# Miniprotein binders against q53ft3: the designs that were tried, part 107

Target 1, 195 residues: q53ft3
Amino acid sequence: MFGCLVAGRLVQTAAQQVAEDKFVFDLPDYESINHVVVFMLGTIPFPEGMGGSVYFSYPDSNGMPVWQLLGFVTNGKPSAIFKISGLKSGEGSQHPFGAMNIVRTPSVAQIGISVELLDSMAQQTPVGNAAVSSVDSFTQFTQKMLDNFYNFASSFAVSQAQMTPSPSEMFIPANVVLKWYENFQRRLAQNPLFW
Below, E stands for the ipSAE of ESMFold2; O stands for the ipSAE of OpenDDE; V2 stands for 0.75 times the mean of E and O plus 0.25 times the DockQ between their complexes.

## First folded at step 11 (miniprotein)

Design B3 (at its last look DockQ between E and O 0.01; V2 from the best seeds 0.00; counts 0 for: pae E 18.2 > 1.5, pTM E .712 < .8, placed apart)
Fold by OpenDDE base, look of step 11:
Structure B3 (fold): chain B 195 residues (1-195), chain A 86 residues (1-86)
Amino acid sequence: as target 1 above (195 residues)
Amino acid sequence: SPESYKRAKRYAKFAQKYAELIQREAKELGDPEAYEEALRLFREAAELYKEAAKLYEQGDYEKAEELMEEARELFYEALRLYEKLK
C-alpha cells in the first residue's frame, strides 16, 4: 500500500503493518537522511473519506522515541516529501502508535503512517519545517540546472570573427541555446511536472 | 476500556469502508467474482469488530480481544487478497 524512499537508498515497498490502520518503515542510519518521500503504491487506495497521517520517530538522547507529525498523504496527494534533518532535536508530539515494543537500535528511526479520517487529519498540525513542496523544490532545482547549463554553454560562445577554422568541430549558434532555455522556462512555469 | 471500544468501532468502520470500496470497484470493472473473497472477509471482519465493540462495552474484555484477533486475521487476509487483484 505504501512506499518509502530515501535518496541514495533502495526504495521500500513493504511496510510493516503493525495494526489494521498503521504502517511502519524502518530508517537505519537516520542521521544521514535529509529528506524522505512517502508515497502510495497505487495498489490499495484509501477508502472514501480517509487518508494517511505521516509520522517520524527517532530516539532522543535518552533512547526514548520522539514522534512528530510530518504531514499527510491522500488519494488526491499520493506522495509527499518531508525534510527530517532539522527535526532531530524537536519535541515529541501526540501520536497514535502507542508504546510500540519495536526493538530500536539507536541509529534506526521510523516512518509511521496512520490511516485516519480526513476530518480528523484536518485538525492536526504538522511540524512546521517538515513539509517540502515537491513542486517548489523541483522548480528551484530545474531553474538552477538551467542556469548552470546556460552559463556553461555561454562561456564557449565566440563571434564569427573570433572563430578559428576547425573542420572537425560542430558549432551551435548561441541563439539556439537561448531559445531552448526560454522555451523550457516557459514550460516549467506552466507545468513544473511537464515531463 | 473506552479506548478499546472506540478502536473496535473504528476498525469495524474501516473494514466496512474497504468492503464498500471493493464492491464499487468490482462493479465498475465488471468482475465481481474476483473481489468476492476479499469482500466476504472484510464483511466478516467488520461484523467481528462490531461484536467485539459490544463486548468491550459490556465489560467482557477477554472475549472481545479474542474477536479482535480473529477479525484482524481476516482483515489482513482481505487486504492481501485485494492487493493481489491490482
Scores: ipSAE 0.678, ipTM 0.889, lowest interface PAE 0.7, mean pLDDT 86
Fold by ESMFold2, look of step 11:
Structure B3 (fold): chain B 195 residues (1-195), chain A 86 residues (1-86)
Amino acid sequence: as target 1 above (195 residues)
Amino acid sequence: SPESYKRAKRYAKFAQKYAELIQREAKELGDPEAYEEALRLFREAAELYKEAAKLYEQGDYEKAEELMEEARELFYEALRLYEKLK
């Protein structure tokens, strides 16, 4: 139902469903993460009158989870970018995940999504240093993702002597990646919301 | 070996795709002379890789390995030339 994207990482589309209405993504090495994108995959919409409250959880200095409301996703606003770099020393907020017996390693953060009534969501206040991204923030995050993909793919350009045969392995010419990168950048500059 | 044959055919396919990419890019930019040498080298590498695959099937492994080395040298020279044209 949901996806979670961090710059420099593969998109996560297999949330852990911890209840009928609650979904969780793990974020290992969370200290290096500054932004996260939460979005609906588009296969299953929210039921009528409902939406998703999005929370960020990180372990405090004692290794206990601290949950903070980042914001919301709905059928009308199916994606959002959240800045989490300033939240790693913040204070917790009221949240629906505190009753779950979820014990994780202290170095792993989580994104939690709770499906709730829209009227209930209207009564909730996100933490003040979390932001729903502007168009410029979408462009910056997307540009960093594009640069990361190009640099990562280019680092795997192989010599003939370094290639190994593998039935599961597929290869893409390096210049095709460059062409994709150039075209994507041009389209993004013309219309930051084209995707 | 079957892995040597598969490797030769894979490299021929890569060299061919680079040639197709360069040809498309030259047409799009309207500067065909700038790309002609890289295109020639990628095409030559593809043909040498194809011949190496044929030699592996014939059991002429020593000649096949020599041709693979020659094709590899042409392929990476073509790639270095293409990157300088950026």
Scores: ipSAE 0.000, ipTM 0.074, lowest interface PAE 18.2, mean pLDDT 69
ESMFold2 (binder alone), look of step 11: mean pLDDT 82; pTM 0.794

Design B4 (at its last look DockQ between E and O 0.01; V2 from the best seeds 0.00; counts 0 for: pae E 19.9 > 1.5, pTM E .740 < .8, placed apart)
Fold by OpenDDE base, look of step 11:
Parts: sequence; structure tokens; C-alpha cells
Structure B4 (fold): chain B 195 residues (1-195), chain A 86 residues (1-86)
Amino acid sequence: as target 1 above (195 residues)
Amino acid sequence: SPESYKRAKRYAEFARKYAKLIQREAKELGDPEAYEEALELFREAAELYKEAARLYEQGDYEEAEKLMEEARELFYEALRLYEKLK
């Protein structure tokens, strides 16, 4: 039902279902993690009037779990990006996961998803700065990536008059790269989450 | 406990909501039998959760917990079956 992605790590698609309405991902070496993506797999939607509250849990200095509400995922917003790197100093909030005797190694954090009524979710307040405006940050990231690629590719552009015969090399017309870039920008502008 | 009662009621509703969801999907697909096994399991789970809630309200905690566990097994199996159909 849910997936979890950390940059530079394998995607997790098998959440531990700890209750009928609760799912957990383990995040080893959580101190090196800046952002986490939580997303629906598209196999099982939320029932009508329900969504997912996304929590982060890390051990405090005493080894006790600190749970914080990061934000939400819904059928209408099936993915979200959360910044977790700055949360280490936060106070714990009320959470639905109870005293899970999860034998936690000190380096392992958890992402918890609680399936709840949308009306109840609307009354909850996520911790500040955890919810990265997925649209703005992704748009900015994608735009930077595109610009970097375009600049890189363009740096190799040569006129036909400047081409030296190299039968072992394949050449891509610069116009193809430009068209791709323009089309990608258009798609990104229409739906930043088109991918 | 009042909390256990509320939990049982919540799970009963949750199971019913899934049953309703997959029933609708089956109709939309034009295959009413596609989700029949999962549908039956969600319905059975919902009834067990309802009964568990009743038992919690009556103070019959031991029997209620047994029904909750049985309902959970059915609920998890129903979800697994539903996911395989996607």
C-alpha cells in the first residue's frame, strides 16, 4: 500500500503492518537522512473519507522514541516529501502508535503511517518545516537538474563545420535536446508530479 | 476499556469501508466476482469487530480480544488478496 524513499537508498515497498490502520518503515542510519518521500503504491487506495497521517520516530538522548507528525498523504495527494534533518531537537507529540516495544537500535528511526479519517487529520498540526512544499521543492530541483543537463549537453555542441570525422562517435542534434527540454518544462509546469 | 471498544468500532467501520470500496471497483470493472473472496473476508472481519465491540462494552474482555485477533487475521488476508488483484 505504501512506499518510502530516501535519496541514495533502495526504495522500500514493504511496510510492516503493525495494526489494521498502521504501517511502519524502518530507516537505518537516520542521522544521514535529510528528506524522506512517502508515497502510495497505487495498489490499494484509501477508503472514502480516509487518508494517512505520516509520523517520524527517532530515539532521544535517553533512547526513548520521540514521535512527530510530519504531514499527510491522501488519494488526492498520494506522495509527499518531508525534511527530517532538523527535527532531532523537537519535543514529542501525541501519536497513535502507542508504546511499540520496537527494539530500536539507536541508529534506526521509523516512518509511521496511520490511516485516519480526513476530518480528524484536518485537526492535526504537523511539526513546522517538515512538510516540504513538494511542488516548489521538486520544481526547483527538477529545474536545476534540467538546467544542469542542458548546460552540460550544450557545452559539447559543435557546428557541422567544426565536426571532425569520428566514425566511432554518435552525434545528437542540439535541437533534439532543446525540444526535449522544452517539452519537459511544459509537462513540469502543467503537473510537477507528472512522473 | 472504552478505548478498546472505540478501536473495535473503528476497525469494524474500516473493514466495511474497504468492502464498499472493492464492491464499487468490481462494479466499475464489470466483474462482480473479481473481489468476492476479499469482500467476504472484509465483511466477516467487520462482523467480528462489531461483536468484539459489543463484548468490550459488556466487560467480556477475554472473548473480545479473541475476536479481535480473528478479525485481524481476516482483515490482513483480505488486504493481501485485494492487493494481488491490482
Scores: ipSAE 0.649, ipTM 0.879, lowest interface PAE 0.7, mean pLDDT 85
Fold by ESMFold2, look of step 11:
Formats: sequence, C-alpha cells, structure tokens
Structure B4 (fold): chain B 195 residues (1-195), chain A 86 residues (1-86)
Amino acid sequence: as target 1 above (195 residues)
Amino acid sequence: SPESYKRAKRYAEFARKYAKLIQREAKELGDPEAYEEALELFREAAELYKEAARLYEQGDYEEAEKLMEEARELFYEALRLYEKLK
C-alpha cells in the first residue's frame, strides 16, 4: 500500500504490517539519512474519510523507541518528503505504536504509518521542521529567478538618445524582455511546473 | 520516455553543480557549516533525480514521475534556504 524511499537506497515497498491499520519500514544506519519520502503505491487507496499519519522512530540511549509525528499522506496528497536529520536527538510525541515495546537495534530507525480518520489527523501536530515545502517552494523559486533576471536586464536599459553609436553590435529592444517577462508570469500562474 | 530520462539526468547534474557551488562558498566564508542544510537538500535532490532516471530506464514511469516531482520540491527548498543565507 505504501512505499518508502531514501536517496541512494532501493525503494522499499514491502512494509512490515504490525497491525491491520499500522505499517512499518526499517531504516538501517538512520544517522546517515537526512530525508525520507513516504508515498502511496497507488493501487490501494485509503478508505473514504481516512488517511495516514506518518511517524519516525529512533532508539534512545537505552535502546527504547522514541516516536515523533512527521506529517500525513492522504488520497489528495499521496506522497510527502520528511526531514529527519534534526529529529535524531529530539523528543518523542504521543503515538499509536505503543504495542511495539521492543528494544531496537542501535542504528536502526523506523517509519510508521497509521491509517486513521481524517478528523483524528486534523487534531495532531507534526514536528515543526519535518515537512519539506511542496509546489509552493518551486513557484517561489521560479518567481525569484524571474524577478532577478528582469531587474538585472532592466538595470541596463537606455533610450536611443542615450546610446553611443555601435553599428556592428546586436541589440534587443527592451519591450521584448518585458513581453517575455509578462508571458512567463502568465504561464507560471496557470501551471507552476510548465518549465 | 527518452525525453524524461534525459530531463532527470540534466536536473541531477544541475543539483550537483549547486551543491559544489555552495560548498565552495561556505569554505570561502570560513564557516563550512553555514550552508549545510541547503547543501544536503541539493545533494538529496540530485540523488532523487538520479533514481527517477533509473526508474524511467526500468519502465517504472509512474514511480519515476512521482520522484521527479519530489526531487523538484527538494531542489526548490534548497534554493529557498540558500537565498536566506545570502
């Protein structure tokens, strides 16, 4: 139902099912991992009104699990990227995996997914720096690059009265740059990923 | 598709070049930790783009497309963090 990807490792698609509604992936050598992608495989959606709460677990100094809520996956947002590098020394949170009171192997962490009602998920608070920004970050980057180019190009604008003669030099009319800028913004607003 | 494979490889190279750039910039500032978060995100984006290329080559197109989107999101967040540090 679920997949788990860490960059530089093979995709895991065979979660350990620890309850009818709870799934776990092992992350060996977790201290070298900074981000984890959790996603739905696509052939088995959540039941209507339900989604998945995603947790990260690592062993404390006594080998006992410390669980932290990373965020959520749903039919409407079937994949998410979570930062875990800052969590390896953090504090735990309330979690539904209490039946797993087993001391863990050092250097092995876990990603847990609990299928829950959407209403229950809405009351939960993830660790604040675990989620990575989505399409909004791409749009912001694109807008900043667009503005940077336009500001740079326009800073060299001169009128024909200000130009010195240079008959062999090629020139681009300033209105061409403006039209490109306006067209790019129009397309970005329609589809942030068009480029 | 061959175009999707080529795009994934191109984006992986671009992300790696950004990682090299900011690693050099952090060293020149005398603070090698200054850009560590952005550096990590660029490297992770590069690895996800590379994995997407592998999945395209293997014919796992739906999974590859999902990785391309996630890699793009990491890349953009890396740029956002880099801009904050400038």
Scores: ipSAE 0.000, ipTM 0.160, lowest interface PAE 19.9, mean pLDDT 71
ESMFold2 (binder alone), look of step 11: mean pLDDT 81; pTM 0.790

Design B5 (at its last look DockQ between E and O 0.04; V2 from the best seeds 0.00; counts 0 for: pae E 20.4 > 1.5, placed apart)
Fold by OpenDDE base, look of step 11:
Structure B5 (fold): chain B 195 residues (1-195), chain A 86 residues (1-86)
Amino acid sequence: as target 1 above (195 residues)
Amino acid sequence: SPESYKRARRYAEFAKKYAELIQREAEELGDPEAYEEALRLFREAAELYREAAELYKQGDYEKAEKLMEEARELFYEALRLYEKLK
C-alpha cells in the first residue's frame, strides 16, 4: 500500500503492517538522512473519508523513541516529501503507535503511517520544519535522486556489440535517459516546484 | 478496556469502508466475481470486530481478544487478495 524513498537508497515497498491501520518502515543510519518521500503504491487506495498521518520516530539521547507528526498523505495527495534532518532535537508529540516494543538498533529510525479519518487529521498539527520549506533543500534532494537513478541505469549500459539477443526484453538507449535527465535539470532550475 | 472497545469499533468501521470501496469498484468494472472473496472477508472481519467490541464492553476480554485475532487474519487476507486484483 505504501512506499518509502530515501535519496541514494533502494526504495522500500514492503511496509511492516503492525496493525490493521498502521504501517512502519525502518530507516537504518537515519542520521545521514535529510529527506524522506512517503508515497502510495497505487494498489490499495484509502477508503472514502480516510487518509494517512505520517510520523517519524527516532531514539533520543536515552534511547527512547521520540515520535513526531510529519504530515499527511491522501488519495488526492498520494506522495509527500519530508525533511527529517532538523527534527533530532524536537520534543515528542502524541502518536497512535503506542509502546511498540520494537527492539531498535540505536541507528534505526522509523516512518509510521496511521490510517485515520480525514476529519481527525485536520485537527492535527505537523511539526513546523518537516515540510520541505526550502527550495534549496528540495533541489538538493531531487538532484541526489536523479544522480542515483542515472548511476543505477548507467551501470547496466552495454554497447550494441555487447548486447545479447533477447526478444522478450525492451531496451532504452542511454542517450534517452541522459536527455531526460538534462531536461529535468533544466525544469528544476527554472522552477523547483514545477511538479 | 474502553480503549480496546474503541479499537475494535474502529477496525469494524475500517473493514466496512473497505468492503464498500470494493463493492463500488466491482460494480464500476463490471466484474463482481473477481472481488467476491475479498469482499466476503472484509464483511466477515467487520462483523467479528463488532462482536469483539460488544464483548469488550461486557467485560469478556478473553473471548473478545480471540475474535480480534480471527478478524485480523481475515482482514489481512482480504487486503492481500484486493492488492492482487490491481
Scores: ipSAE 0.640, ipTM 0.876, lowest interface PAE 0.7, mean pLDDT 85
Fold by ESMFold2, look of step 11:
Structure B5 (fold): chain B 195 residues (1-195), chain A 86 residues (1-86)
Amino acid sequence: as target 1 above (195 residues)
Amino acid sequence: SPESYKRARRYAEFAKKYAELIQREAEELGDPEAYEEALRLFREAAELYREAAELYKQGDYEKAEKLMEEARELFYEALRLYEKLK
């Protein structure tokens, strides 16, 4: 149902479902991430009248998750780009008992998507600095990420005759990726603010 | 209102179409009975949305709103089962 894209990383299309209406992507080494794209794969749309609230979570100084609302995705706006660079924090050693062999472990953040009624989503207020800094920068960044996504995903394309049997593994036809890419480029060219 | 009727009709058509897409996936896998229980719930949701549309047309808004809520719950149960089975 959902994808999560960061420049220079593999696209994630297998969200962890943590509740009937909640999905999560892990973002390891989130300190190096400035923007993230959340999008619908197009194979399973939201029910009409519903959409997705998108959250960013990181561990605070005590190691506890802190969730912040970034914004929304819907069938009419199936992708969104969010700035997370201002939502990060540095961390010191996590374990005093590991002083003899202290290891700096990169923090893992999360992107959460909660499926909700559109009426309920209208009552929520995203964090103010999650917005893109400018339209031109946003458009250029989005275009580069789309090109990267398309080229990377297409390099792994296989025919159905070449597929390795794996009953627990989901596969996405290459045509879905191409159609998503073409549709998004068209919409972006027509209205850079269609998000 | 006319908008409530239109919304219920759109939800019914959406739930029906959603079930058809998932049924097509099952047939492409060579197992037309894959997702059978989830498909049953999607189709039940579509029927409840359709019934809600009729109730809106008749002016029974409170009962129609209850059916809309029940249909939504069935639709999300179906989605949970589909995600578990895939």
Scores: ipSAE 0.000, ipTM 0.088, lowest interface PAE 20.4, mean pLDDT 68
ESMFold2 (binder alone), look of step 11: mean pLDDT 82; pTM 0.801

Design B6 (at its last look DockQ between E and O 0.01; V2 from the best seeds 0.00; counts 0 for: pae E 20.5 > 1.5, pTM E .655 < .8, placed apart)
Fold by OpenDDE base, look of step 11:
Structure B6 (fold): chain B 195 residues (1-195), chain A 86 residues (1-86)
Amino acid sequence: as target 1 above (195 residues)
Amino acid sequence: SPESYKRAERYAEFARKYAELIQREAKELGDPEAYEEALRLFREAAELYEEAAELYEQGDYEKAEKLMEEARELFYEALRLYEKLK
């Protein structure tokens, strides 16, 4: 039902179902993690009127689990990006996972998803700055990346008159890069998640 | 306990909601047979959770917990079967 992604790591698609309405991913070496993506696999949707509350759990200085509400996933918002790097000093909040006898190693954090009524979720307040606006941040990142690439590529542009014979080199017309850039921007504007 | 009762009721509702979901999906896809077993299991799980809730209210925790476990097995199997259909 759920997947979990950390940059530079293999995607996790097999959550541990610890209860009928609760799923857990283990995140080893969590201290090196800045962001986590939680997403629905698309195999099993939430029932009508339900969604998922996403929690992060890490061991405190005493080895006790600290749970924090990161945000939510729903059928309408089947994926979310959360920043967890700044949460390591936060106080625990109330969470639905109880005293899970999960053998925790000090370096392993957990992502917990609790399937709940949407009405109940609306009453919950995520920890500040955990939820990254996926659309805006991605759009901005992508735009910056595109601009960077375009600027870089364009810096090598030479006129035919300026070309020196180099039979070992392949040349790409600048117009191809421009067309690609324009097409990509158009797609991004239409759907930031087109990929 | 009131908490155990609420949990049982919550699971009953959850099972019913899945049953409703897959029933609708089965109808929309025109393949009711493919969903029949999952549907049956969710319904059976819901019934067991409801019975467990009643037993918790009556203070028969031992029997309630047994039913909860049985219901859980059915619920997990139902989810597994449903996922295979996708």
Scores: ipSAE 0.740, ipTM 0.911, lowest interface PAE 0.6, mean pLDDT 86
Fold by ESMFold2, look of step 11:
Structure B6 (fold): chain B 195 residues (1-195), chain A 86 residues (1-86)
Amino acid sequence: as target 1 above (195 residues)
Amino acid sequence: SPESYKRAERYAEFARKYAELIQREAKELGDPEAYEEALRLFREAAELYEEAAELYEQGDYEKAEKLMEEARELFYEALRLYEKLK
C-alpha cells in the first residue's frame, strides 16, 4: 500500500503491518538519513474519508521508542517528503559518574503510518520543521531519489531475446522505466514543489 | 570536502538541468524569445553555484555563501518566470 524511500537506498515497498490500520518501515543507520519520502504505491487507495498519519520513531537514551508526528499522506496528496535530521538532534545527558564512553549498538528508527479518519487527522499537529520547506533541499533530495530509482530499475533490464518464460513472474519493460524517469524529471523541473 | 561544497555542486547540476529543459522546450515551441529570460537566469544560477563550489574548495567560505544566496535568488526568479510561461 505504501512505499518509503531514502536517498541512496533501495526503495522499500513491503511495510510491516503491525495492526489492521498500522504499517511500519525500519530505517537502519538512521543517523545518516536527513530526509525520507513516504508515498502511496497506487495499488490500494485509502478508503473514502480516510488518510494516513506519518510518524517517525527513534530510540531515546534508554532505548525506548519515541514517536513524533511528521505529517500526512492522502489520496489527494499521495506522497510527502519529511526532514528527520532535526528530529535526531537530541541533547546528550551528563552521566551521573562523569564522562563514560557508551558502547554504541546498531540503532534502527521507524516510519509508521496510521490509517485514520480525515476528521481525526485534522485535529493533529505535526512537529515543527518536519515538512520540507526549502525548494533547494527538496529538489536536491528528489533528484537523488530519481537517480536511485532509475539505477535500481535499470539493473533489472533484460532484452526480449534474453527473457525466459516465467508465467509466475511479472516483468517491467525497460522502456516503461525510462519513460517514467523522463516524465518525472520533466515534472520536477516544471514545479519542484508539485507534491 | 565540506558538505557545503557538495551542496553547491548539486545545486549547479540541478540548475543546468532546468536550463537544458527550457532550451529543449524552446526549440519545440519555435519561439525561444518567450523562454529567453528564464533560460538566462537558470544558466546564471548554475554558473554562480559552480563558482561557489570552487570558493568552498579554496576555503573562501564567506564569498561562497554569498554566491549561494545570489544563485538561489536567481533560481527562484527563474522558476517563477518559467511557471508563468506554462
Scores: ipSAE 0.000, ipTM 0.082, lowest interface PAE 20.5, mean pLDDT 68
ESMFold2 (binder alone), look of step 11: mean pLDDT 83; pTM 0.810

Design B7 (at its last look DockQ between E and O 0.02; V2 from the best seeds 0.00; counts 0 for: pae E 18.5 > 1.5, pTM E .615 < .8, placed apart)
Fold by OpenDDE base, look of step 11:
Structure B7 (fold): chain B 195 residues (1-195), chain A 86 residues (1-86)
Amino acid sequence: as target 1 above (195 residues)
Amino acid sequence: SPESLKRAKRYAEFARKYAELIQREAKELGDPEAYEEALRLFREAAELYKEAAELYEQGDYEKAEKLMEEARELFYEALRLYEKLK
């Protein structure tokens, strides 16, 4: 139902369902994470009148979990980007995840999604700095994601002379990937919210 | 507990809403048979959660918790089946 993406890491598409209406992703080495993307997979929509409240949990100095509301995802807004790097010193808020005896290693944070009524979500206030409001932060995240993709794709690049006949495989010229990258960067520079 | 009662009611409504979603989708896609099992399980889960809520109100916590667990199993299976349809 949900996916979680950190730039430079593999996408997570298998949330742990801890309750009928609650899903959790583990984020190892969370201190190195600036932004996280939470998105719907498109397999299961929210029922009518419902959405997802997205929470971040990290261990405080005492090792106790601190939960903070980051924002929301809905059928109409199936993805969101959150900045989590600045939240490490924040105070905990009320959260629906209770005392989850999750054996937490000190370096692992969690993203929690609580499926709730839209009316109830409207009464909640996310932490002020969690929403990617800054064009700069979003641009940096996008750039890192793009760079990661480019590096990954380019690692498979072979010259025509190095190609072995594989009739079952389709090949994309590297210049197509580069052109896409350049076009995307141009659009991002013109309007970071072009989508 | 009052919290358990609220949870039971919430899950009953949640299961009902999924049942309604699936029923509508099945109708729109013209494939009711593919969705039948998931629909059935959500409906059954909803009823069990409702019964659990009633038992919590009556103070029969042990039986209520048992029904909650049974309902959960059905609910999770329903979600799994629904996801496979996509």
Scores: ipSAE 0.710, ipTM 0.900, lowest interface PAE 0.6, mean pLDDT 86
Fold by ESMFold2, look of step 11:
Structure B7 (fold): chain B 195 residues (1-195), chain A 86 residues (1-86)
Amino acid sequence: as target 1 above (195 residues)
Amino acid sequence: SPESLKRAKRYAEFARKYAELIQREAKELGDPEAYEEALRLFREAAELYKEAAELYEQGDYEKAEKLMEEARELFYEALRLYEKLK
């Protein structure tokens, strides 16, 4: 029903089901992990009115699990990226996994997903800055790609006096590229997915 | 619809171009293993968009629209992963 992705590791799609409505993924060597992506497999939606609360757990210095709410996934938002690098020494939060005794090694953390009513999820407060906006990332990446293209193309610009004649070659005036760049940038600011 | 088919083809080509750009720039990243995961996710998004286009051509618009939304979300999450590795 769920997938879990950490940079540099294989995608996990076989969560351990620890209750009818609770799923976990193990994260070995969790101290090297800064971000985790949690997503739904496209063929198994939540029941209507339900969604998933996503938790992060690590063992404290006594080996006891410390659970923190990262955020949510729903049918309308079926994937999210969570920043966990600042949470590995954080304070635990109220969580639904306390009745399940899960034994693990000191180097293994867990991602827990609890299927809950959307109304219940609305009353929960995730730890600060764990969730990261995916729309802003797309816009930022697209802007960097746009800047990269413009800088690359303009680095080949030459004046008419510097050109060696080549009758079989086609050329584009540099100001056409600049006009395109500025028009594209304006349209991107209005609608990041216009193209 | 014909408009939806054109959108699916555009997004598939866009995701493919992003994957090519990232692959060329991968030598500048400090963590090659992390880059390989981001690249794999971008390629998966491109394949989902391609499958959506095929479903539009077959007239299975409900499944096609679902795949478009899933591909978009996967692309966003791959983008966030790749960006944080700089």
Scores: ipSAE 0.000, ipTM 0.095, lowest interface PAE 18.5, mean pLDDT 69
ESMFold2 (binder alone), look of step 11: mean pLDDT 82; pTM 0.787

Design B8 (at its last look DockQ between E and O 0.02; V2 from the best seeds 0.00; counts 0 for: pae E 19.8 > 1.5, pTM E .658 < .8, placed apart)
Fold by ESMFold2, look of step 11:
Structure B8 (fold): chain B 195 residues (1-195), chain A 86 residues (1-86)
Amino acid sequence: as target 1 above (195 residues)
Amino acid sequence: SPESYKRAKRYAEFARKYAELIAREAKELGDPEAYEEALRLFREAARLYKEAAELYEQGDYEKAEKLMEEARELFYEALRLYEKLK
């Protein structure tokens, strides 16, 4: 029903269903994660009048989970980007780890999705760090992916004089890539979620 | 809409061509497993974009929009993975 995507990691599409209305994704090495994308796979919509409350959890110093509401996904907004780096801001300055000689087990955080009534979700308030600038974060992520694609495709640019015939290969003229890149950037700036 | 149908068709074609380009690069590098994961995701995105185009043509816009969103996430995840694997 749900997917979870973190930059630099494999997309997760097989949530752990811990209850009929609750789904969980594990996030190992969560300290290196700044943003997470939660989305619906499109296979099973929410029942009418319901949606998903999205939570972030990490173990506290006693190993107990601390859950924080990030925001929501619904049939009308089935994908959302959440910033979780602000939920870890005290780690580096809060504990002077370089002064202690301890053995540490890797920490695993979780993304939880709870299926709830839309009326109940409307009364909930997400943590401010997580929900703010979601559109801006998606735009920045998308722009970086576009720039990476352009630089990658341009690295293979050759003139016709330099080409070696390869009848089994397909080629794209460099100007087509440039025109596409410029048009896409313009459209993205006007409406970051036009897709 | 007609615009949505044309967009889905265009994205499906682009995803297929990108997958072909990456598959050829992997063979040339001598490490074909390096790009297998990105290839799988590009091919899946192309499949979902094509299915979404069919749903747009049938007028099932809500289901088509869901597939377009899923395909978009897979497509951009494939690009991200490809960059990291280089």
Scores: ipSAE 0.000, ipTM 0.072, lowest interface PAE 19.8, mean pLDDT 67
Fold by OpenDDE base, look of step 11:
Structure B8 (fold): chain B 195 residues (1-195), chain A 86 residues (1-86)
Amino acid sequence: as target 1 above (195 residues)
Amino acid sequence: SPESYKRAKRYAEFARKYAELIAREAKELGDPEAYEEALRLFREAARLYKEAAELYEQGDYEKAEKLMEEARELFYEALRLYEKLK
């Protein structure tokens, strides 16, 4: 139902469902993470009148979990980017995840998604620093993600002369990837919030 | 507890809403048979959650918790089946 993306890391598409209405992603080495993307996979939508409250949990100096509301995802807004790097000193907020005896290693944070009524979500106030408010931060994140993808894709590039017959494999021309990249950059420059 | 009661009611409503969602989808796609089992399981889960809520209100926590567990299993299976249809 949900995915979680950190720049430079593999996408997570298998949330741990800890309750009927609660999903959790583990984020190892969370101190190196600036931004996280939470998105719907498109397989299972929210029921009518429901959405997802997105929380971040990290261990404080005493090893106790601190939960903070980052924001929301909905059928109408199926993805969101959150800045988590500045939250390390924040105060805990009320959260629906209770005392989850998740054996946390000190370096592992969590993203929690709670499926809730939209009306209830409207009454909640996200932490101010979590919203990607700066166009610059988002642009930088997106650029890093794009660069990572381009580098990854390019690492598999072979010339036609180097191609070995592999009837089981499909090939995408490198120029298609480049064209997509350029188009994406153009859209990003025109409207950083185009998604 | 009042909290357990509220949780059970919330899950009952959640299961009901999924049942409504997939019933509508099944109708729109013209393939009701593909969704039949998932629909059945969501409806059954909703029923069990409702019954659990009533038991919590009556103070029969042991029976309520058993029903909650049974309902949960059905709910998770329903979600799994629904996801496979996508």
Scores: ipSAE 0.648, ipTM 0.878, lowest interface PAE 0.7, mean pLDDT 85
ESMFold2 (binder alone), look of step 11: mean pLDDT 82; pTM 0.806

